# Miniprotein binders against q9h3h3, part 57

Target 1, 235 residues: q9h3h3
Amino acid sequence: EDGFTAEHLAAEAMAADMDPWLVFDARTTPATELDAWLAKYPPSQVTRYGDPGSPNSEPVGWIAVYGQGYSPNSGDVQGLQAAWEALQTSGRPITPGTLRQLAITHHVLSGKWLMHLAPGFKLDHAWAGIARAVVEGQLQVAKVSPRAKEGGRQVICVYTDDFTDRLGVLEADSAIRAAGIKCLLTYKPDVYTYLGIYRANRWHLCPTLYESRFQLGGSARGSRVLDRANNVELT
Key: E = the ipSAE of ESMFold2; O = the ipSAE of OpenDDE; V2 = 0.75 times the mean of E and O plus 0.25 times the DockQ between their complexes.

## First folded at step 5 (miniprotein)

Design x31
Fold by ESMFold2-Fast, scan of step 5:
Structure x31 (fold): chain B 235 residues (1-235), chain A 84 residues (1-84)
Amino acid sequence: as target 1 above (235 residues)
Amino acid sequence: SPEEIREEIEELLEKAEELLEEAEELFKEGDPRKAKELLMEVIKLLWEALRLAEKLGNRELLERAYELIRRAWELLIKLKELLK
């Protein structure tokens, strides 16, 4: 049933991408307005489909903060999808290396650090820290899910431009930790989302490339990062 | 009974396929927002069909549900690209 749940959640995330977003865009809005915006739209109170009692009366897919230098580039997703379908019908084995090459060929390079938190003050505090890091230029872009009707965990996504750039991925982890985040983080390339690798057990692919754990009083960077694909500690 | 559950799964799959075909047509005809609304209903029906088929242990119904989910996912990706 885990596989069915993953496919259902992936479909819900894609639906959220297509619904309106609440965005603080540092490219056009002064940083001094961020605190008021965060107070107006705390993720624990913004509802997915709107509610008269919440900050929003209309559906909200995501709450996002764009950094001053943010320049969105999804790559050639249609070309990626066509190549993926051809690969599947070829009967050739599907591997992490094959997907990495498809992603590079079609320039679908973005990825994200994910954290899951229960609705409440701690979620709102974590999001505020991430949003400030984005506006101050330590991170490029981030988004957080609104509260679902069932009241399950919410997700904060912190994006990097290129999942093949290990140093960039690690720098984002450092910035997240510097923002006061202490929970488990996992890193996923967006190519896996576009290809529906949430059916994962079918190809035995792990869509998580990196895992970061906070360490109080430990390493200089404040976390241990594991490369899940190669089972190697990076920090 | 197992036979009644099988009939329920078949009804869910039939309705899902009908709505999926309508959503695919709406996408081609340039109404992606209505296609998205129908696709969300398709996914809901397919989720329930998968849950019941897994519980019943029926491989044929699971394969039929997976094939419809594959088609639904392809349309979902196309809609996301268009409506972002």
Scores: ipSAE 0.180, ipTM 0.596, lowest interface PAE 4.3, mean pLDDT 84

Design x32
Fold by ESMFold2-Fast, scan of step 5:
Structure x32 (fold): chain B 235 residues (1-235), chain A 84 residues (1-84)
Amino acid sequence: as target 1 above (235 residues)
Amino acid sequence: SPEEIREEIEELLEKAEELLEEAEELFKEGDPRKAKELLMEVIKLLWEALRLAEKLGNRELLERAYELIRRAWELLFKLKELLK
């Protein structure tokens, strides 16, 4: 939203990561409990800093659902950051390719499809669809922001393990669409976030790799996916 | 006024750096829970400093805030390994 810088958003994400999360963990919780959990914690009603009138009295950073096969792996973020500093000092060109190479070397490979929705029924319905897809195994892990700003949009993040695996990224998009999601989606590797690379960076890097728009084609439901870096339609 | 805002930013950044150093030491000493508590306070101070520094348009203060944000990210990832 207007009035926030990319750096402000980074600080908000850091704080959210460190505050408590409301988690439905399908590795330890029966799938039959999901509907009750979703009813108890609709993201449009869960407040960022707690409110006696909301489902939470204490701060909540994220609302998340972990799939049965979810195995968190952040990679070597410290090694990545050190290598990034060395790259900047070396005079070697900083390009999407060299950043990708650093991410691979340090195993910092996760990325996410992002969607922004206003608080309300549409957000809660979208989140419920995503959460069910995660618990059913079509997606691996997802999270949604709580309500932090009155009238402001909330974000749903659907993660994939490896942003360099184009097929995996596209399969996640298909699963999101199959869950009934019709809004604009953008895909961002976490490596850009960990290095503080946002819009208007001095290296002219685009942290958004893919864009997905809903499109109903013939008898099949689908989406149009654009490779933002190469300006190539993938679907 | 610009001078008052500058002083406020400098105080916020100084306090954030002091608390960040304490959090880094607590992490090293094996107290990740208290390190997390201080890191959360650091993040709040950095948000305030960043907002004011951008409004003031002071490049040196923005660069100091960015450096502290970078150090906060390093500590955050170390804490995530231990606390989850």
Scores: ipSAE 0.013, ipTM 0.419, lowest interface PAE 6.9, mean pLDDT 82

Design x33
Fold by ESMFold2-Fast, scan of step 5:
Structure x33 (fold): chain B 235 residues (1-235), chain A 84 residues (1-84)
Amino acid sequence: as target 1 above (235 residues)
Amino acid sequence: SPEEIREEIEELLEKAEELLEEAEELFKEGDPRKAKELLMEVIKLLWEALRLAEKLGNRELLERAYELIRRAWELLMKLKELLK
């Protein structure tokens, strides 16, 4: 059910990208300072537009943690957009395959695992676990949305470098599960976000490539991952 | 009712288009901060219009919403690059 609103949350999240971020950058900040930073800025208390009663008086778009080895690469987003406009004008079909090819051609390869949680202790605890995994090097980078004025669920985004690298995507899922996360996860390539493609789109494309569900009483498996694009279980 | 939903969608799309045109002009005039503020409101209106248009099943309103969303995302990406 939470997946139904994920595309709308992603669209609002893109708007938040342009507002200031609260960042713990492990490339320049000692890991020993993380616990104090997490205590100062719990996502359930940080407000989107600022409030004297919250940790922030000014707007905050995202709360983020950068890993020690993190090296951002957005690719050629302008080239992607020009090619997308040309594709829409051409007679070529608009399919997951053609979008994948545009993303590869323009090196717009990043993607993210998403989890949606209500404001409160469970959200703050989940974020702390993810943030520690990032600082310890099990994940590369993550961010979480601040609390909206009207309330509602918040989203944690855990990024990977290349959505076409299935093993890397699965390794990130394993690291998230190892951090104690048990909620539903969905994986979305950033190329869909840059092109404004969400759940309700003209081309009836599904921007969710993978879905991960926690597995109880299992063997070596911490989760069940489904490849939505190919309708295949990935173990 | 379907008629009330249709009227609401039309009002949302008209308001979004007016604000989007204003945001596009502000961007061209060199005021990216104000363009950003208007674009945030445009995005909110368009997602609500799209939600209602899908519920109504009206193809013409859906196509209008998708065209405005395309324009909004193009401006949003230009603003993200500029304000980075």
Scores: ipSAE 0.013, ipTM 0.444, lowest interface PAE 7.4, mean pLDDT 83

Design x34
Fold by ESMFold2-Fast, scan of step 5:
Structure x34 (fold): chain B 235 residues (1-235), chain A 84 residues (1-84)
Amino acid sequence: as target 1 above (235 residues)
Amino acid sequence: SPEEIREEIEELLEKAEELLEEAEELFKEGDPRKAKELLMEVIKLLWEALRLAEKLGNRELLERAYELIRRAWELLWKLKELLK
């Protein structure tokens, strides 16, 4: 409920990064092919480790859609990790501000809006809306987890280039809402993911920077966005 | 009882450390897929140990769980870079 995932899910998500991805790449594939691709690979039916009765017989780590203007940039993750180890060894206090500076120094700036949904129609419908927004250029890139063998909620991740760019993060939220998404959204910088900082961590850091809740405002669709670190509404 | 929970945490941490050491050696010896398999089991054991240690309020066990989680994440990232 508070926008965090279970501790072990972060590690399982990283393991999924190592397995093959099902990708619709709008840089090389016409937008007219998207609806057929979404029908072939609904996330509620694509299985994590493959099943002859599902759309996939082999493992799938993620189902992703790349926008036409998408340009991957993870920054210097190795330099970030080395600096993180040095920081821990230094005995200096570890704070959100310290991690932010580490991320900026090593250009590890991407972040993502997260939504967690149970397998089923609502998940598939939400993913289709996000995928269309990506292909039409309102969002840059997104991915969704496949169905786990043990069940449980699946996650849709919608990425932005720079978590320090508040306006860009808010613009992505607006595009997600315009795509018809009404569920709770939380925003997490990838620097926390790369350093293995999840809900339970020894420094009591909150890896979630923003929270978005749907509100229908007059004739326009809108949302209330909270800066969780400062407990301030950004309206 | 608190004693039973402490024993469960100790057993989880001992098993996780043994498997983590084996995964680290498999990675060094050039078997990253088996290292990955063991590491996923390590992470599950450590997550459960951390959950129980937090409930028990035992600082020493909590610190041990955090140190093993740090090592597991370091190996997980090395595996991710190698197997992507």
Scores: ipSAE 0.095, ipTM 0.509, lowest interface PAE 5.5, mean pLDDT 83

Design x35
Fold by ESMFold2-Fast, scan of step 5:
Structure x35 (fold): chain B 235 residues (1-235), chain A 84 residues (1-84)
Amino acid sequence: as target 1 above (235 residues)
Amino acid sequence: SPEEIREEIEELLEKAEELLEEAEELFKEGDPRKAKELLMEVIKLLWEALRLAEKLGNRELLERAYELIRRAWKLLLRLKELLK
């Protein structure tokens, strides 16, 4: 993310959130149906605005898989927004710690591991691995963007319910690696998204909290995870 | 020239503000899908305005663009809650 581009992409992501989703919900659908669903809706072929030649004729914002234990909780986003406006007028320092406390106070705790992949077999294979991990209970919920008109990379988002729970964030990373994912992963709390804070912001806040890089053989976890906020290696 | 870039930024900001006001009105009138379509156009105009204002180095224009982006962002959050 690079500031102006990141703000534009965030607006596009919100637009996608408001369009219809293709969802495999393991809370109500037998796990045995997953492979057929994945074959019907490969993300490299599902188009953002629909196409008679694709699996969808109508717009699709996201392709998602909900785990059996998935319980959505966005927290008090309106309370967060009001507190953020008050903080900006208070003269108090705006720091990562201050935002973390606002997020905790208003229960806006979710976050996500992000991976960007070009459309094609590797994207579809990665998504299938993530989807199976969700249905099998190793991950809670995930979504992938459909193919944009102009092409470009697609994003897989793997959510955790609490960005302040470091162990939970690391467990999700481990499960992503166990699913065969080898690309760079970055972790972002949703509180930054709700407040419109991106790479180039006036408070110099880094919205990326963790970074995960694949590591062959030497790592028991299959990856090296860096805490970007504190500049500390966790694995 | 710097003056031509300034005029372009001002035109982009004026169009974005007009469309944003229309989107806010459509939201109030119960047409969130049309409000969303206008907001997507607003964001495109504001993104281009920010890029040009940064290139120009004009703090006033950057601040105006950020103000409109913040306002558009608040409406996007409300639309997200309504539409999904």
Scores: ipSAE 0.188, ipTM 0.587, lowest interface PAE 4.4, mean pLDDT 85

Design x36 (at its last look DockQ between E and O 0.79; V2 from the best seeds 0.00; counts 0 for: pae E 4.0 > 1.5)
Fold by ESMFold2, look of step 7:
Structure x36 (fold): chain B 235 residues (1-235), chain A 84 residues (1-84)
Amino acid sequence: as target 1 above (235 residues)
Amino acid sequence: SPEEIREEIEELLEKAEELLEEAEELFKEGDPRKAKELLMEVIKLLWEALRLAEKLGNRELLERAYELIRRAWELLLKLRELLK
């Protein structure tokens, strides 16, 4: 794992938030139109800045699918950031429990399963499976990065609404696996992203809360999921 | 050599800080898209400086990089709120 690469990707992800998105919104678009949309905008061919010959002529920050029940709520991010600044100057220990409490207090509870894939058929196929799971209601919302000009791995993010709800996080993992995804998944609460806490951080905190590894004959879900902070298997 | 790497880190940090000051000024002047462009360059320079400083194990340069990263992230979040 390259911490600096992941952190560069996180900064690019935040910058991409500020550009236009390509969105399939199941709340307003019939599910029967999904396959045509996926064929028009495969993530390996949609370019970040609208390269000639791309299906998009303008910049795209993210490609996203919103499920029928999707209701965005990022919580009290401003209050979270203010409390974080106060905590840093207080002399109190900074621990994963501290971050969890801040997230709960300020209702910044969302998190995401992440997978990194090279551009090509595997990425497009994985995205299509995830997008279908979202439209069918097994997942709430997902996004995938477009192809960068310089190339490199792309990321699929599958959101859950409450990282403290272990059952909900594990259910999302199961839905991802049911879509045929076999690669490593890592789970990161959004609180770490909003506070700018990445793998190479001064508190040596680990922003990855869970890891999921596909295995045959494992748990009932077909995954082995590890709580990284406590070294405890959840499945 | 370690001394050549130290000099490279210092050059990266100096350039990053210069661009960060420019990005902060552009934000105040009401040109957030240009500020965003400079900030992406700042972040790239800072991560390279951090990578090299970690290889050297130089605490002073690491702390300098972390402080500039904190300032850059603060501006990035302000830009995100503004540019929706």
Scores: ipSAE 0.253, ipTM 0.596, lowest interface PAE 4.0, mean pLDDT 85
Fold by OpenDDE base, look of step 7:
Structure x36 (fold): chain B 235 residues (1-235), chain A 84 residues (1-84)
Amino acid sequence: as target 1 above (235 residues)
Amino acid sequence: SPEEIREEIEELLEKAEELLEEAEELFKEGDPRKAKELLMEVIKLLWEALRLAEKLGNRELLERAYELIRRAWELLLKLRELLK
């Protein structure tokens, strides 16, 4: 994936946030209904624009599952943006530490593990595993992109409440691996998305904080997690 | 050729700027949905321009692309907050 594809996907993801979501909310819906909901709305069949013959007739931005402990908190995104504009105008150096401090100050701490999968059974199976982990309380919240017209890769996002909490980030990786996911995972803070920090940015900041690779026969975690900023293995 | 790539970048940036201005106006006029649609095209153009400018190693074109990306992103955030 070229760097620019990741940024275009980030903009598309933000645009998709504004369209209707298909949500399974474990706080209001019995866990016993999850399998029927998954069967009704398999991500590989749900279309972004509600194409004829799809499970959805209307546009869908995301398919999401909310866990029992899910609390929507986006923090002060407006204050974050204003502070970011002021920082850019100041000509002060911008570092990962600067972004971290902005995120903390404005309480924009959410981040996500990302996996990209081709449409089909593997995607739907991966999503079902993640959705179960969310409903069972091993994960807080996850979403998956619907199928695009072009049949490109779909993304599953598994959120954590605080990208600065390394333990929480690693626990989510472990839960994803326990759900049977073996693909490459990348972890991105939402603050980087909100501030337009992409692979190609004027500050040369890496938007990916962590990378997780599946490992056979290795540590109890079943993955190797790399801190991309420091180029250090955490596991 | 490098010259052809430069010309392509300039065309992309010009088109992106025009569409971005239109999207900003649509937002001000109270049509955020149309502004969003247009803005997605703007972002696509700017990403291609940035890709080519990086390939060319042209600092001026990179700075222009980054500035337009900044403006586009600011509008996207405003739209997101409004259309949530």
Scores: ipSAE 0.427, ipTM 0.791, lowest interface PAE 1.4, mean pLDDT 89
Fold by ESMFold2-Fast, scan of step 5:
Structure x36 (fold): chain B 235 residues (1-235), chain A 84 residues (1-84)
Amino acid sequence: as target 1 above (235 residues)
Amino acid sequence: SPEEIREEIEELLEKAEELLEEAEELFKEGDPRKAKELLMEVIKLLWEALRLAEKLGNRELLERAYELIRRAWELLLKLRELLK
């Protein structure tokens, strides 16, 4: 199951995008309603395909929170796919740099910090912290997977609008840490998701652009962020 | 044995390609929901074939699996854009 399990999970995540979502939309819903919504839909209890004993009887692909300023922009995914096919037939090297160039050209710029947690109190607590940060304006948008039939870890995705904006990516990391999150975070641009760049990809590309590790320093708390694409520590 | 594993991979790839062609046709005919159902089965078969081909160390079978995964992912993204 090792490396190829990640590809299967990625395909399931794309399939989840096609099923109904449970959304708290701060653009149209008062922030005062968030705590009740979080209590009604804890991610450890919401089931992927619905169960009589869960909060949902019908399938749920994702549980999401949209911030007040959230403005979705998926870019030109069709143009990206056509350019990707052309790149593969061109014989040009496939590198993080060439993928970055394709993403910029087609305005497919969004990306996300990923954290994987086992179902339970810590997952629900982490999600509640992230959701509050989104509604309060420290983060733009986030989603969390429901509980799968086979169990296993669930994923929280915290999006930024431009993966090429390093400061914005780092600010999101800081906001995640400020929300009390201490686990490993990895950052993946949506262009990698759309083009199928996962752990065992045939081009041997690292599937993450950044990694963040929680660290205590003196009397302060913070994180160490590594830029995987350039092999440089940013913090 | 390596030969038995090779035959299993060949069978998985053949079945996956057949179902993928059916899913691609259903998408063209305007039945994206049925296309999605078949595609998820295709992806399961292809990941199994990839895992076995990697363990066997057979480059030809691995490349065939990668090509089918490329087609499957292309359809998956098109379905996601349509049905999201």
Scores: ipSAE 0.452, ipTM 0.758, lowest interface PAE 2.2, mean pLDDT 86
OpenDDE base, second read of step 6: ipSAE 0.288; ipTM 0.678
ESMFold2 (binder alone), look of step 7: mean pLDDT 87; pTM 0.857

Design x37
Fold by ESMFold2-Fast, scan of step 5:
Structure x37 (fold): chain B 235 residues (1-235), chain A 84 residues (1-84)
Amino acid sequence: as target 1 above (235 residues)
Amino acid sequence: SPEEIREEIEELLEKAEELLEEAEELFKEGDPRKAKELLMEVIKLLWEALRLAEKLGNRELLERAYELIRRAWELLLKLLELLK
């Protein structure tokens, strides 16, 4: 059911990584150009494979904004994959802890907050808020999926450079909330994406490390964050 | 019936394995774009096979689906490294 839908969406997301991206790169482009770029490429109208009626005639895998301080590091994905094969045949338990250790050993540390929204004004508005936060330096980098042929929800991914840095993950959540985002957020380390850990995974692992729910909590940052691996609230 | 579902899973797994082998050959022959297109079809078939195998509760078919998904994901990661 839902788990198998998530597997399919995750495979499509990885395939999208291999296609061209539309990028606003704040490292080389003045921040004053952002509003025009966002108006030109609203994610609800940019099509996955190109369309005469859309802003793009060519396929687009992702629409992304790079922050001024963004410095990408994917780590050793090849070494991670080899170690993963070894772990699966070793007889050692496959747990969040062993996956975390593989990620650390191979420097595959990035992760992302995910939000899923239907195509339309709310998606475009949410993306614009995230993009501005990236360009203004509150977030490092983000991307959003284009509109699929069949429709369905689109995803905004907001990256942090180290999923083991809990403070950094929480600071990103706060910045997302400050940008006006109120929907459910889940945090997934890229190591889980590379190793195919989704809802219907063989090892029955929770596919996300953190979950953030918007809450009007008075003096709080407006969200409650749950550590799903340890079942502990971090607020 | 359970027997009809079993047959359907076996057909999905067989087709997925044939297409996966073709995708692996395309990758080896230096056509990663076609390999990617074919691999996406493989993943759709394996996803459906896995769903049905779980519903049926057949451990043998479930393990076969997991093994093919492992191979598919191995190729997917190689394609990701090459095409990004």
Scores: ipSAE 0.351, ipTM 0.693, lowest interface PAE 3.3, mean pLDDT 86
Fold by OpenDDE base, second read of step 6:
Structure x37 (fold): chain B 235 residues (1-235), chain A 84 residues (1-84)
Amino acid sequence: as target 1 above (235 residues)
Amino acid sequence: SPEEIREEIEELLEKAEELLEEAEELFKEGDPRKAKELLMEVIKLLWEALRLAEKLGNRELLERAYELIRRAWELLLKLLELLK
């Protein structure tokens, strides 16, 4: 069940990226308004298509929070895609290293920690924690999917500017954990999404670079972050 | 039945492909707004196809859906560049 949600989320993310977003922008909105905004638009109640009785009357693609330091930079996604097509045509081996190099070359370096939560109080509480961390400058940007009709799990995405900056990726994990989130986290570069690198892809590439598990027991409370490519614990 | 689910997925994928081709043509013809509208329908169909293909555990259908999603992304990115 947990595995296939990622591609579903990619297709839904594409559709959602085309619909209006509910955004709290900390660059233009006082932080003191965050609690009222969170209360007005709890992710568990905001519906994808603006269902009757929802806080939104119109379709909502994403609910997002932008931090003070947020600067959208998508890089050269078009050049990335062209290079990817050329690479596929060349018949050259495609590896995680190849994708990393393509991403660097085209400055498509964004990535995200992903968490999947059932609709309800736990989701709304997790989102509120993340939103505060973004507004407080511990995180740069995050988004959460609205409630689907089927009542499936919602996803919170917490972005980092550079998936190749291991320290930045780990710092974001730490900030997520500090916000009180204890669920499984997976980290995915956006380049993998843009190139259609999903689970069970023909190149056998794992679209998840990192996995974070929270340890509840023992003296070492914290995340255990696994590098999936190398099967090495980083923490 | 699994067979009925398979048929439904195949129908969804076929329809998604047809609409995607139409969206790609509309884009080439210089109607990015209509292309966007069709593309949104394509993405919805592909989303449903993926859901069902995942439920069925059919790798082939998943791979077909992923290829269409890739093409949909390519078109989407082109549209986003024009609509910014």
Scores: ipSAE 0.031, ipTM 0.496, lowest interface PAE 4.2, mean pLDDT 86

Design x38
Fold by ESMFold2-Fast, scan of step 5:
Structure x38 (fold): chain B 235 residues (1-235), chain A 84 residues (1-84)
Amino acid sequence: as target 1 above (235 residues)
Amino acid sequence: SPEEIREEIEELLEKAEELLEEAEELFKEGDPRKAKELLMEVIKLLWEALRLAEKLGNRELLERAYELIRRAWELLLKLMELLK
């Protein structure tokens, strides 16, 4: 309910990147082992800081599945940060277009579809569907947050390698829907994460580029995708 | 009262700045894990200060909170790059 709660959660998510991850890596592990791994580490039961009663006794930042073709590419984040400081000092307008150009110049192109679900069966089932899609090659890479001590919603992040490739972003949405996911999805480029663009940002930018809603009946894709910045329906 | 809320914000900002300076020093001295722990406390204090400053409608306190958040985020990105 707080206006800045999303920023707190975003900072906690970045802190989680620095803690150990539980990874199923399809580049080195046979696909036949996935179901056992999913049963061992359901995200509703894996605890953020460890608990004798959970699957983990030690802290876990993220639970992730890497596809066979996954090749990490973070781009030039240091160069992006320097250019961002220069842009702010210049007095030039901060817009989605200028951020897009900074991202392209510094090759910080990855982005992600986000879904938020309460701990429980629906979260675990959704994650299992996403994980199978990754291992089968329909998605590239995904991660899910562990359960926080206070409870609250957990997040599944499904990555694409280039947020400027609209067709690739839409193909990922289609694959998520084909996996049986029906909840609201929003898409955020990683450049926004590095530059601190969240819900209550100083520049009044929309913190997500796309929104996907499950379409009841009739759609070949199973969803409607909206470009939030331009208010244009893409599907 | 507005005056009491202003005092609360000033105390939160002062505490956050002191802890942020300590976290920055720990990072420079080669203790990034402890720097990370303090930084998470800093971020919580700063978001509470920002929430109260917005409710109070005080632009000066909002600007002070934003500057400390900028410094905190800069350290967070450095820690993230180092501790992955």
Scores: ipSAE 0.161, ipTM 0.562, lowest interface PAE 4.9, mean pLDDT 84

